# Designs tried in a protein design chat: VH-VL binders against Arf guanine nucleotide exchange factor SYT1 (SYT1). Part 29

Target 1, 216 residues: Arf guanine nucleotide exchange factor SYT1 (SYT1), of Saccharomyces cerevisiae (q06836r405to620)
Amino acid sequence: SRRSSSIVNALSSFVNLRSSSLSSSRQQHLQQQQQLQQKLDVSLEDLPPVPAPEFSDSCKDFLIKLAPYGKFIGIILTEKDDEFKKNCLNYLLTNCFEFKNDPLDIALRKLLMFLELPKETQQIDRLIMAFSFAYYKAQKSYSKKKGIECPWSNADQVYFIAFSLLMLHTDYFNPNNKSKMTKHDFVDLVHNDKYSGGNEIPMAVLTYFYENVTAK
Short names: E, the ipSAE of ESMFold2; O, the ipSAE of ESMFold2 at other seeds; V2, 0.75 times the mean of E and O plus 0.25 times the DockQ between their complexes.

## First folded at step 14 (VH-VL; framework fv_inotuzumab)

Design n4 (from m1 with light chain K35Y; at its last look DockQ between E and O 0.57; V2 from the best seeds 0.70)
Fold by ESMFold2, look of step 14:
Structure n4 (fold): chain C 216 residues (1-216), chain A 125 residues (1-125), chain B 112 residues (1-112)
Amino acid sequence: as target 1 above (216 residues)
Amino acid sequence: EVQLVQSGAEVKKPGASVKVSCKASGYTFKGYWIHWVRQAPGQGLEWIGGINPSGGSTKYRQKFQGRVTMTADTSTSTVYMELSSLRSEDTAVYYCARETRPTFGGVSPYGMDVWGQGTLVTVSS
Amino acid sequence: DVQVTQSPSSLSASVGDRVTITCRSSQSLLYSYGYTYLSWYLHKPGKAPQLLIYEVSNRFSGVPDRFSGSGSGTDFTLTISSLQPEDFATYYCMQSRQLPYTFGQGTKVEIK
């Protein structure tokens, strides 16, 4: 049961950080950046051909080459199961995002304001797996620095909850979906998981997530 | 209790189609990929494809591409696998199986934990 | 595609014997978060396959402790420490690292 209480503590702690001046300012900057790209209606196919990595490129070198692609960087780095591009994605998420003070739902919003979610399920999986690893490492490092227990058991738990939040969002707001996921369905999905520790997440936390994700 | 219950045995002639159903119960259907696996007489297990019931995304093994269609009906918690242009080589027991843990991409390290009882499809002229 | 091969294709053993089955993949099955995407199944005639072992060495719920899995990377084993009469079956390993999922050819275990 201590594992279940850890998630509640993490959410309470990091939700309060939402109003910090630096954190809120960065969120607003990221939101404005995303709005500009959406307003311009630029597609990946309208941009110059994506450069191939050169043999000597570090992850940083290649990411600099990808900077003009903006929100499409996540799609580019997950297009196929490529170890170098996976390392570049990990580098981006670790060094260009600040997750240590964020509850998971806020960190996900941050990610998706900066990076466009791929449409292909294998690419989504690669992106969210990489995000979840980076998020977990940031949370674990922060907890160690503060002398407290990390609220997450491992990166796989983070992945499963991130999956559950995104699944709920896309299901709930799909106008073609006639049978939307209820709160009971969402709680059942999470609490039946013994493999990634979903069963350890308190009902209060899941209620918070459901209400926040399904709010318009 | 988590269960997958399949439709009954079928006998078909070459060139026909077969549609096998797999009804899920006891869990949140939308979150879990459902895979189809078959076993022909005297042979091993062969993965055919899978479907994510949320959104209906499918993946098929290349040899079945163009002959197989998988669909999901979330209102009845049922997955369907339709195999067309049947040949005698398609005689097999067809199983549906659930991915143990939900994923976007349909892969996990946890295997397939729940299997349907199997549906014998016999193709004879 | 990731190829997975089992050895032996069949074996005969007596009740109480230690049985080992090997599984070799054409590529490493290590993937997300340090997990290895290898599972084992038991299949008896007229019944659905049953998950025995997931992620190399974890017994699925209700699986007796005489079943154990081990290995890493590309080489894996399933061990039955003391074969029982109900263990007559065909055993399959499966990689789930990527689609299409692929099974080993199967190992038929016959009681002598």
Scores: ipSAE 0.788, ipTM 0.893, lowest interface PAE 1.1, mean pLDDT 86
Fold by ESMFold2 at other seeds, look of step 14:
Structure n4 (fold): chain C 216 residues (1-216), chain A 125 residues (1-125), chain B 112 residues (1-112)
Amino acid sequence: as target 1 above (216 residues)
Amino acid sequence: EVQLVQSGAEVKKPGASVKVSCKASGYTFKGYWIHWVRQAPGQGLEWIGGINPSGGSTKYRQKFQGRVTMTADTSTSTVYMELSSLRSEDTAVYYCARETRPTFGGVSPYGMDVWGQGTLVTVSS
Amino acid sequence: DVQVTQSPSSLSASVGDRVTITCRSSQSLLYSYGYTYLSWYLHKPGKAPQLLIYEVSNRFSGVPDRFSGSGSGTDFTLTISSLQPEDFATYYCMQSRQLPYTFGQGTKVEIK
C-alpha cells in the first residue's frame, strides 16, 4: 500500500481531461470506456498468471497473448527492466496508437485512456520513456511527410515535457497540496532544464500547456 | 544559488537513531529526486537511497531496508533521512545530492549535480 | 545490482603528467534513447563530491578542458591531460542506469 502513492492515483485520473479538439465524440467514447474499466475495479492480481514469452515469440506474438489483460498491458511490459518486453512495448505504441497529428497533451491522454499507469515510479518511467520514443518517431515521420521541420529535438525532450505535464497535473489536483504549482513554478521547472531542451520551449507553448492541464 | 544545506554533525550511541536534514533552495524543489550517499572513514562513496519530493516515493539500497526512512516537506523544501539501530560501522559523512534532471524513476544519464556539504555522524559508546 | 570497478586504486604523478583512470561495469550501461548512464566525480578531503563528467564524455559546467571521458558499453576512461596541483583527489565513476546507484571503489591521485 505504500507503493500506491497519491502521485500515482492523481496521474490515473489524468485520462479524464476534456479537450477542445474537433473529435469530441471520439473523446467522449474513450472517456466512457475508461470510466467503465475503473468502475469494474479489476486488479492485475485478479487475472490468471501472466504468460511468459516463448523462445520463438515475436513482439506481436507475445502481445496477442497479453490481449486479455487489457489496460494492464503497460504494467506487464514495464514490470522489470527487460529488453524483450521493452521491444514489445515499443511495438505496441508504434503500431496500435496514432500520434501523428496530436499535440503532446492529447497524445498523453490517448495513451492513458487505454493503458493504466503503473503504481511503481520505475515502471511509470519505463512507460513514459517508451511513449516518448514512439511519439517522437511519429512526429518526426509526420513532419517529414509534410515537408516541415519537426518541432521536437529528440525523444528525451518529449520525455521531459511529458514528465512536466504529468507532474503539473498531479501537483495541481492533489487535494493534500495547498501550495499548488503556479505558472511561474511550471515555467521554472521546464526552462531551467539544460539537458533535455526544456529551456528551448516557447513561453506560448508552456502557457497553452499550463492552462489546458489546470483547467477543469 | 542552487544549493543543498545539511544539518550539523551528530554523535550517537549504538542503538540510537539519527535524523539528518537537507534544505534545498534556488530551484523548483518538487521536480528533483534527492539522493543520500555516505562515506565511512577510509572507504568509498555508498548510495543509501533516494526520495521523490513530489508524492514522497522512496527507494533504498537493500542493506539499509528496514533501518532507513526518507521524508520530504515541500512547504520548507527540506528532505530528511533517518537511520535507526545505529552501529559503529554507520560512522560516516552523509551527503544529500540532487538528481541533475527531474525524472519519475530517479535515474538519469546526467548524474547528481548539486551536493550538500555533508553531515558527520559518529557512533560511539 | 550493477557492479562497477576502477583501476588503479591509487597512482602517483607529477604536475603536467597525463593521468588515465579506467572504470568497468558488470553490465552494459547503455539504456534509454541511446544514452550511456556513466558519470565521474572528484572528491577532496573535507569537501562534497563534485560532478565532473556525465553521460560518459560530457564535461559538467565549469570543469576544465583537461578533463575528458570516453568509452562505451562496459568500459570507460577518465583522462586528465595535464595534471595540476589542484587535481590531487579521489576520483569515482558511478553507474546511474538503475537503482541502487553504485560507485567504483575510487582512485586516489597523489601528486609526487
Scores: ipSAE 0.712, ipTM 0.852, lowest interface PAE 1.3, mean pLDDT 86
ESMFold2 (binder alone), look of step 14: mean pLDDT 92; pTM 0.946

Design n5 (from m1 with heavy chain N52I; at its last look DockQ between E and O 0.47; V2 from the best seeds 0.67)
Fold by ESMFold2, look of step 14:
Structure n5 (fold): chain C 216 residues (1-216), chain A 125 residues (1-125), chain B 112 residues (1-112)
Amino acid sequence: as target 1 above (216 residues)
Amino acid sequence: EVQLVQSGAEVKKPGASVKVSCKASGYTFKGYWIHWVRQAPGQGLEWIGGIIPSGGSTKYRQKFQGRVTMTADTSTSTVYMELSSLRSEDTAVYYCARETRPTFGGVSPYGMDVWGQGTLVTVSS
Amino acid sequence: DVQVTQSPSSLSASVGDRVTITCRSSQSLLYSYGKTYLSWYLHKPGKAPQLLIYEVSNRFSGVPDRFSGSGSGTDFTLTISSLQPEDFATYYCMQSRQLPYTFGQGTKVEIK
């Protein structure tokens, strides 16, 4: 599945979508938008203006409206500090993604296969905060179901490791960067953190993450 | 030991510019936002902006937009804050400060844990 | 922008006194993961500001236990249970919920 097609498929896997009859003109509008995305590699600016949420919209209702925007849904939901859109993002990540059996680096790759990473640092922050919360809850629930201890202390720890992985990847593969983050730098970044529990992550796990992220 | 060491005091005329350096040591420089905060005589603390050295992304308080530029040199673990079109009201002690926890967005609930010693910038005719 | 209002602007106190400083924000500072984005700083003339309390109530490393923070939402308090000679300084609260970061106007604690 392609990134544009993948997000449509992910949204179509909702267990219970509020149904309403769509007119033929509304159905054609949705099909045309999907065809445009699949036909060319498009940017968000090339698509029709994003609809505003209506006051009566549930998160599910609004996500259905966003389905034609495909990989850009993450960018749309993080454009500004908006509680409703934050709730919609949490709904999406909880109901359309499967994280319970994934190591964090794999879960992060799954996220970014379906959602384009924003360019603006505060939007990235909102996306990864939401991802980390959803990932932690999935891991905690799964661990409880299996009668084992969750490997993560809390969502803030997940966020910090996700941040570190993305920073490492961006830094390592930036052609403008002449002084790449070494394994020692990465380990040091994580182990110096006493506030989100980075200092509690075993060296073997960090070595695994570094090798996986820096491999092509 | 985690340290931020700033360049020395500057005396400038109105209309000039100033570039203050902040050299970091003892931690992984690229991962932490560095904020700049100033205090004019008799005034409180005022946030100017911040930069994350990895990638060089910046955020500035609106009143400084167009006059401030922050840059980072990862090879020397140094950030710079340049303030142009100086006025007498820009006379202040300028501090760099590290965000306590690395973050994408430059905000966290953990405050700013390490501060530089401050750089006095005096703007006088 | 989030506005932060601190009171009092100054106070006089003696060694051993209990000191209370309040900080009020224009909006809730509760944000990600149930955390509240409020911190307190101590600032002496000729020195850099020092982080005292983060996330409302957590003492930063090396901060004496006579310092405590409390509050939630929009209303916060810094308390010094028994003022010591080294505590005469200006105290600032700061919101870090969003950029720009904003500080209270400061509370100068002076020897009586």
Scores: ipSAE 0.731, ipTM 0.855, lowest interface PAE 1.4, mean pLDDT 86
Fold by ESMFold2 at other seeds, look of step 14:
Structure n5 (fold): chain C 216 residues (1-216), chain A 125 residues (1-125), chain B 112 residues (1-112)
Amino acid sequence: as target 1 above (216 residues)
Amino acid sequence: EVQLVQSGAEVKKPGASVKVSCKASGYTFKGYWIHWVRQAPGQGLEWIGGIIPSGGSTKYRQKFQGRVTMTADTSTSTVYMELSSLRSEDTAVYYCARETRPTFGGVSPYGMDVWGQGTLVTVSS
Amino acid sequence: DVQVTQSPSSLSASVGDRVTITCRSSQSLLYSYGKTYLSWYLHKPGKAPQLLIYEVSNRFSGVPDRFSGSGSGTDFTLTISSLQPEDFATYYCMQSRQLPYTFGQGTKVEIK
């Protein structure tokens, strides 16, 4: 493929990460829905042309128009650098996903269960940036309500850890990759980020992430 | 010590191709976009394109699309830029540069912190 | 593509002078998480470019405090408070808000 197909192909398997936080019946239903989605051999180009927003559309109005596009909504809302579509994506992630009680790896899995990753790296970036902002706000709001300190310093820190997790998973499970990212490489990647302004992530947490992401 | 070390100067005739290497060391190679920037004599800096070694995704400036190919070899921590159908106006110093902060999209507000020493490519008849 | 224009294209100055270079973008460089995607570089012939300032106003490691950056949106300034002999070079701003990355045309700071 001309586009970032290698990264996207590997990321598509990320949703198979095991999670102990989901209830058994809810987990079974989500996995069944995921399997049905994979069995539907429909691509975005097989669907009717995506409607343009009307001047009077709210984010909710436009998202209702996008409902028939299902898992492709994330791709549609990140197709280009569009302020209205960015606001619609933020609306979707804030109002249609529940992240408050989720560790980051679980929240990321939820995102990818319902939205197909874009193939193009700029679109992936816009999706994960929006996710990270919504996740951070949810976590900060939850922590404040509970009277505890939020474990995340800012949305940019969340983005970087989400990037690192997805990069690791993509790299580790790409069958065409001969040289897999080691735990040392992953730790170096995360610890070398001095620009997010947050506290350094403890080694125990990084070990937990590495082992959970690289587990079959 | 984070470093980018480029291959040596090249002299080429019009119509030929050149392949410049950029070997990275001292950091997690796969996670960082590597950009290529050139400077022709008497001219400013011009971005050519970039690659993220993990997965090998590339982005090229439109004027180079079809003439430039960027690849990465993760086993040697080396990126390559190949420019084909060379013309005299392609005479320039070519730099590789690392994005300061890894991202999916290859953009960040933190600039490009590590640069290779540059490779002079001269295209003459 | 985002256009980035520097002013002046060249200037002559003496050691100790205060130097100001401006950079104007054709669109806002404000983007994710309240960050503005503008950086400044120093470049001498025969040497690699050097990052001076990232995200408008943050000095890169090892950059002397005589260098400062300011601005927002579309208008940015690099200031050298007291020019030193090693500062005679060409300076570039660069937008990284979107690809392709674009540089200003450069500002050559020459000894008077």
Scores: ipSAE 0.738, ipTM 0.861, lowest interface PAE 1.3, mean pLDDT 86
ESMFold2 (binder alone), look of step 14: mean pLDDT 90; pTM 0.936

Design n6 (from m1 with heavy chain G55F; at its last look DockQ between E and O 0.80; V2 from the best seeds 0.77)
Fold by ESMFold2 at other seeds, look of step 14:
Structure n6 (fold): chain C 216 residues (1-216), chain A 125 residues (1-125), chain B 112 residues (1-112)
Amino acid sequence: as target 1 above (216 residues)
Amino acid sequence: EVQLVQSGAEVKKPGASVKVSCKASGYTFKGYWIHWVRQAPGQGLEWIGGINPSFGSTKYRQKFQGRVTMTADTSTSTVYMELSSLRSEDTAVYYCARETRPTFGGVSPYGMDVWGQGTLVTVSS
Amino acid sequence: DVQVTQSPSSLSASVGDRVTITCRSSQSLLYSYGKTYLSWYLHKPGKAPQLLIYEVSNRFSGVPDRFSGSGSGTDFTLTISSLQPEDFATYYCMQSRQLPYTFGQGTKVEIK
């Protein structure tokens, strides 16, 4: 089994960081969910073998079969590059999470409060790529309903900013890191991306994210 | 502006180890995977593995698993590749290369945009 | 692992010639957000490889207009419209859809 304490441990504290944009009631709910998951301290190996999809299963049918696996559903659906499981993950993120009213940093906290981050880096990519697609769709639809311009150009841009936020958090709160990423370093990381539209993100938005992610 | 500068050529005996450095400058070192690619004389390019300096995550091609170790020192913006139990077939030029776009998984559609100058490793027979 | 095969393995050409090189992968390189994970590199002896084309058809910064890429799914082509003296080199396609990255075996373009 692949185990990576560096990535999982570094990102686990991300969900505890209170955002200035998160309401007290919503923050309290997120904290309670995280505490329950940690209190159980169950591992995937403690649960029955994961059922295989049946030929006739819809995404919903299979997700119902996965319900007992709780926080491990993200790990299960990203284990391999599997089109059906990718579709199930997209279904889950679209139908069981509410992202339309959330800044990206809050949406990421919701995701990681309910789903354990995989240990293997390609599984992490599959999860965050799926999240970014679902988040972009929700934001696009919400912006259209409200008659405002969507702040995001596409899902790839959302992915890159989600990556950057999680990387910043991991770097900033790593006790072994004496040279923490400054705001300048974070802005440079994002603005050097000419391929996913990171260079198009306004400085004010990056400042907002930096301060929210690095707040104690 | 963006550069990867590698350590100099090495001559080794069979069974020894070699450690090649790759120093990055001109960009935010963290977040970008650094890959290692080699070319033996008369042969094509062969990916060896890669590392994400921010997370310390590594991935190695299966044939090198157990013989290769990649590390990063973020304080000096340097990646290292160590290859042990050297054989004559390991004689090659070794390159480090940066993934064009930062990712968790080390894959992107944008290729590897910046390459080091290469380090010749010669394993005497 | 994803296998990538180039053809031809070598070719001889004169300055001014049009050159085409093909690349085939063992599975589709289409992946997230509608992008195809295929790139092309130029490699001369004694020098580092140079990125030419990313995401099938996009020229990397500073790459002359005579280089173009095309294709989809599993089949890809690099074209040099009018070969120049500096273009005599070995060319590689590479899939980046998944790790391990895999290169084609290379196509050596030599002067006739």
Scores: ipSAE 0.739, ipTM 0.856, lowest interface PAE 1.2, mean pLDDT 86
Fold by ESMFold2, look of step 14:
Structure n6 (fold): chain C 216 residues (1-216), chain A 125 residues (1-125), chain B 112 residues (1-112)
Amino acid sequence: as target 1 above (216 residues)
Amino acid sequence: EVQLVQSGAEVKKPGASVKVSCKASGYTFKGYWIHWVRQAPGQGLEWIGGINPSFGSTKYRQKFQGRVTMTADTSTSTVYMELSSLRSEDTAVYYCARETRPTFGGVSPYGMDVWGQGTLVTVSS
Amino acid sequence: DVQVTQSPSSLSASVGDRVTITCRSSQSLLYSYGKTYLSWYLHKPGKAPQLLIYEVSNRFSGVPDRFSGSGSGTDFTLTISSLQPEDFATYYCMQSRQLPYTFGQGTKVEIK
């Protein structure tokens, strides 16, 4: 629907606006951004019908079959509430993305450089939930390797902060929105969350996230 | 204090429409889905639909598709539920309720923590 | 759609009694991050529904410890360990695993 497309369009600038500030990761992202932008005019309907999984497919087997679909893999794996496709998405995000030494906002931009965000909010939820699980596991593993405590309490906390960042961006850069979310509003949203541990995020971290998302 | 305050009772004839308001206060309005739930006399609770004010996304129970419209006004922190082509079976108390945690998809394991006081809509000929 | 069914539809009990209400869903309510998307509500005439238990077993703020929830997958139980006069009400379970949200039919608890 047009509402679903509106969300995707608003979030496209999130990737472009932020990616120009990256150091040597900037060059990697620019190469991949250029490849993705060259395919932006291709719709999923332009491609052959998506294959169904075979009875004996592993996640890897099925993902190999999906490779020609490029940026649409995330949309395909989240189309329905499907346990096998959910497992394939988790496999993809865990084994084919590198999140270990990334702040959450950078990791989220990496995700959206490679995968198109679904239009429907339930599919967005499934994608961002899967991303947040993979990101949390990567951070936990990296922290263990370095002998330090993981800065994240759990994957649900990561999900909530990822949600908050994407919502802030959409709200802040909507030209039709006259009452833009302030830093106080953003901090209040995050710190009132006692269920996912948003209240545990330091003010300094939220301030930097707000400034990074709202910067030109 | 987090609060949802609804508009007053309505009496309508069959075929008319009704628009119920739900004003939120005490929290960051834009982040949370608002659901609408009704209870007809002698019946249980029935979910009607929900809206995410931040994205304008709506989801309606199929039974109400084509008759219900949910909107939000973020400048007043208010959601609206309009039900058209009213029938006598639409007589009910209508509640708005907040999803406990913000999400894109409008579902969470934490239920609906804040409810409006309810609005009685009576449809009689 | 996910259907949820409560049992019993009504019951009578005395102050001090242990009360048990059962809720069953048509499919598993296990979902994101190992959480189970079931909640319980208390509803008195003329008042809004009140969240009682979330995520199967967690008491909402201010809920007395005589209320407890348990279960997994598709089968869930609300228990009132020692019924008090203020506990007569209708109780609902609700699945929030997917939209549309669905409630059980309700269980009316009456004092003998």
Scores: ipSAE 0.790, ipTM 0.885, lowest interface PAE 0.9, mean pLDDT 87
ESMFold2 (binder alone), look of step 14: mean pLDDT 90; pTM 0.933

